# VH-VL binders against e1svr5: the designs that were tried, part 10

Target 1, 216 residues: e1svr5
Amino acid sequence: MDEQEIREEVALAERRATLYWWFASMLCRELDSDQLNTLCSESGRVLLDALAEEPSLAPGCQKLRRALAGVQVLATPQLELAADYATAFLGDHLGSAPPYASVYVEPGGMMFQHPHQQMVQWLQQWQLAVSFDGNEPADHFAIMLDLMGNLVLKGVDSPEAQSAQSALLAEMLPPMRRWVTQCQRQPGFYAALAELLLAFVSLDQTLIEGEFSLAQ
Short names: E, the ipSAE of ESMFold2; O, the ipSAE of OpenDDE; V2, 0.75 times the mean of E and O plus 0.25 times the DockQ between their complexes.

## First folded at step 5 (VH-VL; framework fv_ogalvibart)

Design e2 (at its last look DockQ between E and O 0.67; V2 from the best seeds 0.00; counts 0 for: pae E 8.0 > 2)
Fold by ESMFold2, look of step 5:
Order: C-alpha cells, then structure tokens, then sequence
Structure e2 (fold): chain C 216 residues (1-216), chain A 121 residues (1-121), chain B 107 residues (1-107)
C-alpha cells in the first residue's frame, strides 16, 4: 500500500478511535463543568457540526444541541446534567436505563450474565485494565466503547484486531438498541447522547461491513 | 391498574394437553418479561417458565422442559402456557406474574389470582 | 440449580412479637433475594427485594437483611394481618427458586 493510502487509513482510524473514546468519556460518569464548557464551546460546536454532515447522525446532533441549550439557561447547568444522568442511568424505577449490555439481553434485566463474561475475556485478551468491582459488570457500554477505540487503532496493522471490531459490534449493538429505546422514556441530555451514540455505532458498523453488503 | 387474569384451568386426565391464558391490562404488556409460577395444593411455590418481553428468549424449569411451552401475543396482551403430556405432579394453581424489569432483576411485582389445573384419572 | 432453605418451617407467635425467618442459599446469590407473603387462597405479595429494600406500600415493621448465602426477614411487631406463609426467592440465576415456606401462625 502506498504512503498516502497508509496515512489516510491511519487518520481514519484515529478519527474513529477518538469518537469512540469521546462517547465513552461522555457516558462513563456525569459531565463535570470542564466537559460541559468544552462541549458548549466552539470546539464542541465544530464537532457536532462535523458529525451532523452525515445524514444518519444529524437528528441526534440536533437533539443534543437542543438539550444543551435547554440546560444552559438554568441556574446550575452542571447540576441539572448530574440529575439527568442519575434519573436516566442510576434510578431503580422502570424508566431507568442502566447502561449494561446484560440488562437488555437477559429476561428480567439480570446483570453479570454472558455479555459481562465475554467482556472479561476480551479485556484480558487485549490486555486492557478495567476497574472490577464484584458488584458491577464489565459490560458497561462505556467500557465496550473504550475497548472498541483500542481495537480500531490496533486494527490498522493487526488482522485480529480488525476482526475483533466486528465481534464486539455484534455483541454491543443488539443490547444497545434496546438500551437507547429505554433511554427515551426519560427525555433529556443523556437520552439524546444515547441516540447519537447508537446512530454513530450503527453507521460505523455499516461502513466496516460495506463490501459484504455490496457482494450479496 | 395492573391486572393479570388467568384462564384455561380445569380437570384433565394424565397424558392430555391443556392451554392456559393470562390476559393483561393496565400496563404496556410488550414492555415486560412474564413468568408462570405454580403451587401444588398444600405445597410451596415453584417457578415454571419465563418469556422475554419480545418473545425472543425463554427458560423453563427442569420439571417441565420438553412438555410445556411458554408464548405470548403482544397484539392481544396475552401470555400462554401450552402444557402437553400432563402428569399428576403437574396438579397445581398456576399463576402468571409480571417481572418488574430492569434495575431490580426478576422478582414478581404483580400476580394473577391463579387458575387450578387438576390432573387425575 | 440454587436451592433455598427456610427455617423454621412453622412459627407460632402472638400479636406484638418480634418474628425472624431465615433463608439459606446453596451457593452465593449476592443480594439477589426477594421475600413474599402469601395468605390462604390469595396470590403471593412482594415484600422485600434486593435482600433489604422495602416494596412500596409495605409496612415499615417488615425488614430484610443478609447477603451471600444467609438472609433474614424480620417483623418487628407482629400484627393480625401478618399471619401468613412467607417465601424467599432467589433471582441470581435461572432457574428461579423459592424456599419451601415459613408459616406464621397464631400462638
């Protein structure tokens, strides 16, 4: 492969990994004031404008902008986002949408099931550290997104890492669709973020698999 | 209000089949996993089967595997239990129960009043 | 399969008594345990979930404790409405399993 093609392939992988890690950072905890300020700054506007150029991402970007604008007119925007995070992901009522894959594949929303066990194996295989609390599963969507970012970069020169991307997407997307649907019961910033995330991951999956779709 | 109403119980001979129904109202049925739980006369509770909200996943107790089939019709808000090759030990009151769902794990927040199945010659 | 064993099987008590029921799991179930009350001729009613969380509308005289393999339901001051059979139920793993029951009877 010539040097320009390699540079373009590396640059694409870096953009993909950066987006996966950005979503992971947005999802793993409530936004602090610095993250909120960055998202509301010109750099945040440029990011959302760039994402919105893709038609499948534009609706999620618009919803996220509206949610940001809505909290910024309030007295304590960061505290309002923290409350939204808790209502969306940490509650123990039917409207809550815990961001763990096991919750959406097992009847009754039981945690620590097959998706958790698969993630433990993958994190060990790819030598990635994760804080393991015996009460919390490794299949938190933020952890899955962090792993995906690592696999995207490693995939530049590892066929195994490229194949692992497809395997991780196959495990992540079905429960993520259910999770995002559940998130919409509590409209707000995090519901908009979840919708945009699903659109991004779905688009990335179709781009990775594009030649097989054409060959059918 | 949440309501679950079982029907289809009765007296049947061993080896015969019976289908139980559970009519649901007062909640969005298609959002909830559903269970069957039974209780033999004078005995304790025994979990029988579960079906996921969209019907895609099912689990059964060992005592009924291969003989009973759980199913649902979300367009009719109805849960079913098809019971084939009935045995005397299947004699019980059969309850349908709603799984509260995510965050809490499987534990039954609403139960029907039950329908009696008696298997005897 | 996770077996759940309750003790005692029958308990005689008077109104006002403190009642304690124990449930033991054959392997660790963390805190994934529920307690149910059943009165004659009626369906069971959820009292406690996650070992210690009180279900909405359940009187505060009911409490649950424990984790791992040993769990306790306590009624701090027994009322006439509390004479019933009580079941524990694990929801850590399928198949879901219940204890055999504890009947609380008037002394």
Amino acid sequence: as target 1 above (216 residues)
Amino acid sequence: QVQLVESGGGVVQPGRSLRLSCAASGFTFSSYDMHWVRQAPGKGLEWVAVISYDGSNKYYADSVTGRFTISRDNSKNTLYLQMNSLRAEDTAVYYCARDRGYSYGPHFDYWGQGTLVTVSS
Amino acid sequence: DIQMTQSPSTLSASVGDRVTITCRASQSISSWLAWFQQKPGKAPKLLIYKASSLESGVPSRFSGSGSGTEFTLTISSLQPDDFATYYCQQYHSYPLTFGQGTKVEIK
Scores: ipSAE 0.018, ipTM 0.567, lowest interface PAE 8.0, mean pLDDT 86
Fold by OpenDDE, look of step 5:
Structure e2 (fold): chain C 216 residues (1-216), chain A 121 residues (1-121), chain B 107 residues (1-107)
Amino acid sequence: as target 1 above (216 residues)
Amino acid sequence: QVQLVESGGGVVQPGRSLRLSCAASGFTFSSYDMHWVRQAPGKGLEWVAVISYDGSNKYYADSVTGRFTISRDNSKNTLYLQMNSLRAEDTAVYYCARDRGYSYGPHFDYWGQGTLVTVSS
Amino acid sequence: DIQMTQSPSTLSASVGDRVTITCRASQSISSWLAWFQQKPGKAPKLLIYKASSLESGVPSRFSGSGSGTEFTLTISSLQPDDFATYYCQQYHSYPLTFGQGTKVEIK
């Protein structure tokens, strides 16, 4: 691989990782004022426009754009969005969508199941420190996305990290699909975000699988 | 409205087999985990088995492990319980129950009317 | 397995009485407990989930409390329609298990 190819590969990895972290940052907690402002700024617009150039992401980007427009016309957009976050991800009512993979994998929707255990192992393996106090399972989607971002960067020069990406996606995507369906029960910003996330991760999986299949 | 209707119960001799069915309607069957729960005459409730929404995962009570098989056909909105090597202690009303699922853990929000299985010589 | 023990097994009460049923778990189940009502010849009906959350459509005279290993179902003022058998059920872990039941009968 020549120098130009290496640079392109690195740039692609950086872009992928940045997106994973972008999604992670929006799911780990309510958006603060700066995050919301950035999302609604020219920078946010440019980002969504860039994503929308990908056909598989275009619908999700449009939905998110519409959702953001709806939030901005509110009297207290940040508070409303924070309430939406709480309702969607922290609530204890019908329609809530706890963002933990375990909830959507095994029968009954129990927390702290196989995805959590797997994440604990992977986080340890890749030396990523995460606190587990019983309230924040390791299979929170934000944590999984964070790990993925790190693996993407490491994968530039590590076959092990590339394999880990595939394994993580295999663990993350099935529960995420069900999670997104649950999120859609409450239309809005976070439902749109979840849909776009799923589209992105799905797309990324196809890219990874394609690359790995050619290398093997 | 959500409806669950069990069928297939009857009288059978020990060692024989029986297959129960549960017809579901009024909701997206393929989106929900489903359970079987049984109740011996004059006794309490006993959980029997669970199957995930897509049929990929199953769990059983120890009392029926190796003898009972839970399955589902999402295209027919039907839950099944294949009961082999039946014993007298398997005599019970068998209920199918819907798992509320994701957000709340495995508890049952809807039940069928039940079907009676009697195992006797 | 987690054993669920209800007390009392039978309870005689009159209309208007305050009724309390207790359920004890052999180990901590946090708040993953449900209460069911069952009448003769009928399927169980969900009353309470997550120890204290009232199921939609259930009268407010029903309430649940507790966490860990001790749980209580309370009927503030017993009504004629409330004479039935009540079961607690843990869904902390498989296998799912029920209490042996509490029959509330007319005094």
Scores: ipSAE 0.365, ipTM 0.766, lowest interface PAE 1.3, mean pLDDT 93
ESMFold2 (binder alone), look of step 5: mean pLDDT 93; pTM 0.947

## First folded at step 7 (VH-VL; framework fv_ogalvibart)

Design f1 (at its last look DockQ between E and O 0.53; V2 from the best seeds 0.00; counts 0 for: pae E 12.8 > 2)
Fold by OpenDDE, look of step 7:
Structure f1 (fold): chain C 216 residues (1-216), chain A 121 residues (1-121), chain B 107 residues (1-107)
Amino acid sequence: as target 1 above (216 residues)
Amino acid sequence: QVQLVESGGGVVQPGRSLRLSCAASGFTFSDYDMHWVRQAPGKGLEWVAVISYDGSNKYYADSVTGRFTISRDNSKNTLYLQMNSLRAEDTAVYYCARDRGYSYGPHFDYWGQGTLVTVSS
Amino acid sequence: DIQMTQSPSTLSASVGDRVTITCRASQSISSWLAWFQQKPGKAPKLLIYKASSLESGVPSRFSGSGSGTEFTLTISSLQPDDFATYYCQQYHSYPLTFGQGTKVEIK
């Protein structure tokens, strides 16, 4: 591989990782005012426009843009969005969609199961310090996405990290699909975000498997 | 409305086999994990088994492991419990119960009326 | 396995009484506890989930509290329809386990 090819590979990895971390940051907690403003700013629009250039992401981007437009016309956008976050991801009602992988792969939707255990192992293996006090599962999708971002960067010069990416996606995608379906029961910003995330991760899986190359 | 109807219960001798069925209606069966719970006459409730929505994962109580098999046919909206090597202590009313789903853990929001299984010589 | 122990096994009370049933877990189950009501010849009915969440359609006189290893079901004012057997159930981990039950009977 020549120097140019290496630079291109690094650039692609950085782009992928950035997106994983972007999604992770959007899901780890409700958006504050600054995050919402950034998302609605020119830079946010440029980001979504860039993503929308990918055909498989275009529908999700459009949905997210519409959802954001809907939020912006509200009297208190940030507060309303925070309430939506709480209802969607932290609530106990039938329509809630807790963002933990175990919930969607284990019988009964039990937390702290195989995906959690796997994440604990991977986080330790890759020396990513995540605090587990026993109350927060390690298979929160934000944590999984964060790990993925790190593995993407490490994967530039580590076959082991590349293999780990594939393993993580195999663990993350099945529950994420069901999670997104659950999110879609309550249309809104976070449902749109979840849908776009799934599309992105699915696309990235294709890339990792060598079946697709994202445009630089 | 959600409805669960168990069938297949009866009187059998020890060592014999019996298959229970639970017919589900009023909801998308394939979206829900399903459980069997039993209750011996005059006794409390005992969880028996669970099967995931797509049948890919199963868990059993130790008391029935290796003898009972939970399965489902989503095309028929039916849950099954194959009971082999039946013992006297398996005598109970067997309930099928729906797992509420993605709500931080398995709890039963709907139950069938139950079907009685009697194992006796 | 997580053992669930209810107390008392039997409770005699009158209409209008405040009734409290306790459920103890052999280890912490956080808030992953449900309460069921069962009447003779009938299937159990879900009353409370996640320790304190009231199931839809259940009268407000029923309430649940607790976390970790100690849980309580309270009936603020016992009604004639409330004479039944009550069970707690943990869903913290498999195997799912029930308490032995508490029979609430008329005094």
Scores: ipSAE 0.442, ipTM 0.795, lowest interface PAE 1.1, mean pLDDT 92
Fold by ESMFold2, look of step 7:
Structure f1 (fold): chain C 216 residues (1-216), chain A 121 residues (1-121), chain B 107 residues (1-107)
Amino acid sequence: as target 1 above (216 residues)
Amino acid sequence: QVQLVESGGGVVQPGRSLRLSCAASGFTFSDYDMHWVRQAPGKGLEWVAVISYDGSNKYYADSVTGRFTISRDNSKNTLYLQMNSLRAEDTAVYYCARDRGYSYGPHFDYWGQGTLVTVSS
Amino acid sequence: DIQMTQSPSTLSASVGDRVTITCRASQSISSWLAWFQQKPGKAPKLLIYKASSLESGVPSRFSGSGSGTEFTLTISSLQPDDFATYYCQQYHSYPLTFGQGTKVEIK
């Protein structure tokens, strides 16, 4: 493989990893004022415009922009987003959509099921610490996205890490589809973010599958 | 007002079949996982089965696996339990129960009044 | 499977007494435990979820505590309406399991 092909592969991996880590950061906690300001700035608009160039991502980008605009006209936008996060993921006496894969694999919304156990094994295999929150189950979608970003970069030099990307997507996408569907029952910023995330991960899966098809 | 009403209980001979129904009202039935829980006369509670909100996943207690089938019809707001190859040990009041599902798994916030199944002679 | 063991099986008490019921799990269930009240001929009623969270409409004299393998339900001042059977239930893992029950009866 020539030097130009290696540079292109590294650049693509860096762009993919950056997006996985960006989504992980947006999902792991409610946005603070700095993150909200950055997202509403010119650099945030440029990012969303770039994502929207991909037709499958454009609808999610539009919904996210509308949700941001709706919050920005309120007296305390950051506090309104914090309330939206709590309603979407932490609600009481209402249907909420907790962002853990185990909740959407087995009936009853149980935690610490097979997706958690698999993630513990993968984090140990790749010598990665669980980030974001101390005793958080390892199958939180933000943690799965963070692992995916690491595997994307390692995959340039490691066939094992490249294969692990497909395995992680297979574990993550089925429960994520159910999670995003549940998020839409309570529209808002985080429901829009979840929709955009699913579109991104689904697109990345199709690109990886096309790569496999060409190699076979 | 959430309401769950079981029906279909009765007296049957061992080896026969019975189908229980649970009619749901006062909430969006298709948003909730649903369970069957039973209680033998004078005894404690035993979890029997669960079905996910969309019917795609089902789980059973070991004591009923292969004999009982949980199902739901979301267009009729009805939960079902098909009980085949009934045994004397299946004699119990059968409750349907709604799974709250608020991120922390099943803890049943609403129960029906139960329907008695007697497997005898 | 996770076995849930309640003690005592029967408790005799008077109105005004403080009542404590213990539930033990055969392995750690973190805080994924619920408490139910059941009166004769009626369906169970949820009292406590996630070990210590009080269900809406339940009197504040009921409280729950514990994590891991040991849990307690406390009634701070027993009322006539509280004579019933109480069950703990784990929801950490399938199969879901209940304790065998604790009957609280008048002395």
Scores: ipSAE 0.006, ipTM 0.499, lowest interface PAE 12.8, mean pLDDT 85
ESMFold2 (binder alone), look of step 7: mean pLDDT 93; pTM 0.948

Design f2 (at its last look DockQ between E and O 0.31; V2 from the best seeds 0.00; counts 0 for: pae E 5.8 > 2)
Fold by ESMFold2, look of step 7:
Structure f2 (fold): chain C 216 residues (1-216), chain A 121 residues (1-121), chain B 107 residues (1-107)
Amino acid sequence: as target 1 above (216 residues)
Amino acid sequence: QVQLVESGGGVVQPGRSLRLSCAASGFTFSDYDMHWVRQAPGKGLEWVAVISYDGSRKYYADSVTGRFTISRDNSKNTLYLQMNSLRAEDTAVYYCARDRGYSYGPHFDYWGQGTLVTVSS
Amino acid sequence: DIQMTQSPSTLSASVGDRVTITCRASQSISSWLAWFQQKPGKAPKLLIYKASSLESGVPSRFSGSGSGTEFTLTISSLQPDDFATYYCQQYHSYPLTFGQGTKVEIK
């Protein structure tokens, strides 16, 4: 590979990793005032406009904009987002959609199942520390997205890291689809975010599989 | 008031089949995962099977896998257990039990009265 | 499969006694453990979930403790209504499994 081709490969990996990390940051806790202000600023608008250029992401971007606009007209927008996070993710099975892969793999919504154990192994293998709440199971979708961002960057120089991306997506996408379906019971900002996230990860899986097929 | 009422038990010869039903009332049946738990006479409790609230996921104890099928009809608020190739060791009182929900884990907050299945010649 | 072993299998006690029943898991189950009470001819009744959380309507003389592989149900002052069989149940992973039961009898 010439220097120009390498720079383009690195730039693509950096853009993918940035998006995975952005989604992870948006999902790991309710947005604080600074994050909300940034999302409502020109920077946030530019990001959503850029994502919406991809046709498969445009519907999710529009839903997220609508939800954000609805929160901004309220008296205490940050508190409303914190309440939305709680009703979307912090409750029993019927009223919420806990963002952990284990919940959506086995019947009964058990925590600490196979996806958790697999994530513990991957985090050890790739020497990554979980940066949010150490009590959380390792299969929180935000943690899986953070790992994915790291694997995307490492994949430029590591065939093992490139192969690990496919393995992580295979663990993450089936439970994520069920999670996003359940999020729609609580429409709002976080339900819209989850829908956009699924569209992004699904698109990225398609691109990875297409590259693998062409290489054969 | 939550109620679960089992039916369909009886005396049957080994190798035959029975179908158990559990009629649910007093709650939104389609919101809850449901289980079958059995108890042989004078013995302890044995979990048998689970079905998710929408019927899409099922799991069985090793002792019944391949012979029993759990199902549900949410339009009739009814849980079923189809029991094929019955054996003497399947003799038990069969309870239907409601799963409290995964935020609290799969433990059983409401149980039916049970229906007796006796497998003998 | 995670095996649950209860001890003792039976115990004799008098009203007012402190009763302790133990449950041992073959693998760590964290705190995903429930306790049930069953009287003859009746369905089991949930007493405690998540190892130590008391179910609504259960008398405060019942308590649970433990984590990992060792768990305890305690009745601080036995009452006539407490003579029954008690079961532990793990819900860490499928298949769900119960202990073999502990029958609490009148001395």
Scores: ipSAE 0.116, ipTM 0.653, lowest interface PAE 5.8, mean pLDDT 88
Fold by OpenDDE, look of step 7:
Structure f2 (fold): chain C 216 residues (1-216), chain A 121 residues (1-121), chain B 107 residues (1-107)
Amino acid sequence: as target 1 above (216 residues)
Amino acid sequence: QVQLVESGGGVVQPGRSLRLSCAASGFTFSDYDMHWVRQAPGKGLEWVAVISYDGSRKYYADSVTGRFTISRDNSKNTLYLQMNSLRAEDTAVYYCARDRGYSYGPHFDYWGQGTLVTVSS
Amino acid sequence: DIQMTQSPSTLSASVGDRVTITCRASQSISSWLAWFQQKPGKAPKLLIYKASSLESGVPSRFSGSGSGTEFTLTISSLQPDDFATYYCQQYHSYPLTFGQGTKVEIK
């Protein structure tokens, strides 16, 4: 691999990781005013425009744009969005969509199950001291996405990290699909975000699989 | 409307096997976790087993572990309970129940009418 | 396993009475408790979930309360249709477990 190829590989990894962390940051807690302003700024627009260049992401980007436009016309957009976050992810009503993988793959929707245990192991294995509350499951999608971002960067020089990416995606995607379906029951910013996330992660999986196939 | 219809119950001798079925309709079967719950004559309710929506994960009560197998065929909208090495204490009405699932936790919003299994010599 | 203990096992009451059934868990189950009604020869019917949430279609005379280890089902004014056996069920963790049941019979 020549110097240019290496640079391109690194750049791609950095871009992928940045997107994973971007999604993670938007799901780990309610958006603050700065985050919302950034999303609605020129930089946010440019980011979504870039993502929309990918055909599989274009629909999700458009939906997110519309959702953001709807938020911006509100008198208190940040508070409304915070309420939406609470309703969608922290609520305990029949339409809530808690962002924990166990909820969507374990029988009965039980929390703190296999996905959580797996995440605990992976976080330990990769020496990622993710500071999360002891009461929070390690299979929160934000944590999973954060781990993925780190693995993407490490994967540039580590076949083990590449394998770990595949394993993490395999653990994350099935519950995420069901989670997104649940999110869609409440249209809005976070439903749109969830849909775009799923599209991105799905796309990334195909890319990883392709690279893996080429490497074999 | 949601419907669950159990079948396969009957009278069997100890040590024998029996397979129960639960036919589901009125909802997207493949989206829901499913349970078996049994009730001995004149007694209370006892949870037996659960299977995830895709059949990939299962849990059993200790009383049936190693003897019973829960399974499902989503293409047929059918839940199964394979009961081997049956004992007298397995005598009960067996209900299939739908798990509301997700953030609600494993509780049952719909039940079948049950099928009676009698294990006696 | 989490043991669920109901009290009383049998309760005799008249139409119009206020009826209270208690359920105790051997350990904290937060609010992961459901109440079921069962009539002879019929499948159980969900009444309450999450300790206090009324299931759709269930009369408002039914209510649930409690958290942790102590829970109650209350029928504010007993109706003829309410004579049945009631079960609490925890879904905090597997194995799922039921109380032994409380039979509400006519005095």
Scores: ipSAE 0.635, ipTM 0.859, lowest interface PAE 0.9, mean pLDDT 93
ESMFold2 (binder alone), look of step 7: mean pLDDT 92; pTM 0.943

Design f3 (at its last look DockQ between E and O 0.44; V2 from the best seeds 0.00; counts 0 for: pae E 12.8 > 2)
Fold by ESMFold2, look of step 7:
Structure f3 (fold): chain C 216 residues (1-216), chain A 121 residues (1-121), chain B 107 residues (1-107)
Amino acid sequence: as target 1 above (216 residues)
Amino acid sequence: QVQLVESGGGVVQPGRSLRLSCAASGFTFSDYDMHWVRQAPGKGLEWVAVISYDGSNKYYADSVTGRFTISRDNSKNTLYLQMNSLRAEDTAVYYCARDYGYSYGPHFDYWGQGTLVTVSS
Amino acid sequence: DIQMTQSPSTLSASVGDRVTITCRASQSISSWLAWFQQKPGKAPKLLIYKASSLESGVPSRFSGSGSGTEFTLTISSLQPDDFATYYCQQYHSYPLTFGQGTKVEIK
């Protein structure tokens, strides 16, 4: 490849990795006041407008903007968003959607199943530290997204890391579709974020499959 | 008003087949994993099978593997158990049970009333 | 497969008694254990999930405790409605398994 094409591939990989890490940061804990302020600022508007230029992402972006607007008219927007996070992901009754792949692969919603064990092996293989405390299953979608961002950057000059992207997407997408469906039972900011995330990961899978198909 | 109603039980000879149904109402059926649990007369509970909310994953107890097939039709809000090669030890009341769908919520929070299957010559 | 062993198998008690039923798993199941109550001719009823979480509508005299391999269901003051058979059940891994049951009967 000539020098210009390499620069363009690196820039694309950096943009993809940045998006995977952005979603991971949005999902790993409830947004704090600084993250909320950034998302509601001109910088956040520019980001969502850029994502919405892709037709498959536009519906999720619009839902996320509406949910943000709805929260901001309340007395304590950050606290309302934290309550939405707890209701969406930590609830004790119907409608909760814990963000772990094992819950949506195995019937009965059991944790520490095959997706967790596979993630432990991948994190070790790629020498990545887990950013959450040691009691959290490794198949939290935020951890899977963080791994994906690293594989995207490594994939610029590693065919092994390119192939690993496809393998991780194959593990992540089926349970993520089920997770997003469950999120919609309690509409709000995090349900909109989950919908946008699924659209993004699905789009990225399509682009990767097209690239790998041409290489064969 | 969550409701689960089993049907299709009866008396059958060993080696024959029987199909059980569980009609669901009062909730969004396609969002839940569904189970079959059985209880032989005078005995304890035995888990039989599970099917995921979309039908993509299934698991069976060793005692029924290869003979029973769990399935669902989400357009009809109905869970099924196809029981082939029936044996005397399959004689039981068969319950369908709903699974909340994640580890942090209630497990088997709703059960049907059961349908009796008797396997005898 | 994870074997669940309940004790005692049968228990005779009077109204007002404190009743304790124990369930042991053959390997760690963390906290993924449920307790059910069953009366003759009826379907089982969920009492406790996640070892200690009380299901909605269940009287507060019922409580659950334990983690790992040892679990306990306690009825603090037995009532006439509590004469039934009780089952523990692990939902840590497939196949799901029940204890053999504990029948609580009137003295």
Scores: ipSAE 0.006, ipTM 0.500, lowest interface PAE 12.8, mean pLDDT 85
Fold by OpenDDE, look of step 7:
Structure f3 (fold): chain C 216 residues (1-216), chain A 121 residues (1-121), chain B 107 residues (1-107)
Amino acid sequence: as target 1 above (216 residues)
Amino acid sequence: QVQLVESGGGVVQPGRSLRLSCAASGFTFSDYDMHWVRQAPGKGLEWVAVISYDGSNKYYADSVTGRFTISRDNSKNTLYLQMNSLRAEDTAVYYCARDYGYSYGPHFDYWGQGTLVTVSS
Amino acid sequence: DIQMTQSPSTLSASVGDRVTITCRASQSISSWLAWFQQKPGKAPKLLIYKASSLESGVPSRFSGSGSGTEFTLTISSLQPDDFATYYCQQYHSYPLTFGQGTKVEIK
């Protein structure tokens, strides 16, 4: 690879990682006012417009834009979203969608299963265990996405990190698909976000497998 | 109201087979994972098996693996437990229990009244 | 498998007494623990889930605490209806396992 090709590869990796962390940041906890303001700002709109240039992401982006528009007309948008977050991800009713991979791969919606165990190993392997509280499931989608972002950057010059990306996606995508379906039981911002996330991760998988190249 | 009613229990000889049923009503059966839990006379509770809401995944206790089969017919709102090669130690009241499904793990909020299985020569 | 050990196996108490039952897990189960009450000839009844969450309809005199490997069920003031056998159950991982039970009987 020439210098230009290397720079392009690095730039692509940085963009991918940034998106993974962007999604992770929105799933790890409720949005605060600043996060919501940023999301609804010109910067947020520009980001979604850029994502929407990708055909496979366009539907999700449109849905998210609509959801955000709906939130902005509320009297207390941040509080409403916080309530939606709690209902969607922290609730214990049938419509709840706990954001843990294990919940969607094992009968009974049990936590701390294979995805958790795998994440513990991967976090340790890639020296990211310090970011994980051992008392909580390691297969929270935000944690998985965070790990993915790190692996993407490391993968620029590490075949091992590239292989790890593929392995992580294989672990993350099946439960995420079911999770998104569950999220869609409660239409709104987080359902839209989850749908866009799935579309992005799916697209990224094709990129990693060499079946797709993002126009950057 | 949620209701679970077990049936099919009885007295059988060792090595024989028995099939238990659990009829569910008062809720969308197909939305919930279901479990079997048993209790030997005068003893504690023992988890037996679980089946996912769509029947695609199953897990068993080691004590019944290879002998018992859990299944369900969502069109009939019925859970089943096929018990083969029965042993004396399988003697117990068998309960079916509802799981919240995709909500903080197996959470048994509703139980049937149980059906007694007695394995004796 | 995760072993659940309850103590005591039998507890004699009087109406109005404060009763405490302990459950120990052989390994950490975080907060994925449930407590059940069972009376003779009846199915178990869920009392507490996630170590400390009170199931709907359960009297407030029941409470659960603990995390990791040590858990407790407390009845602040024992009522006549509370004489029964109590079981803890972990749902951290399969196979699901119960404690051996604690029989609360009248003194």
Scores: ipSAE 0.217, ipTM 0.699, lowest interface PAE 1.9, mean pLDDT 92
ESMFold2 (binder alone), look of step 7: mean pLDDT 93; pTM 0.949

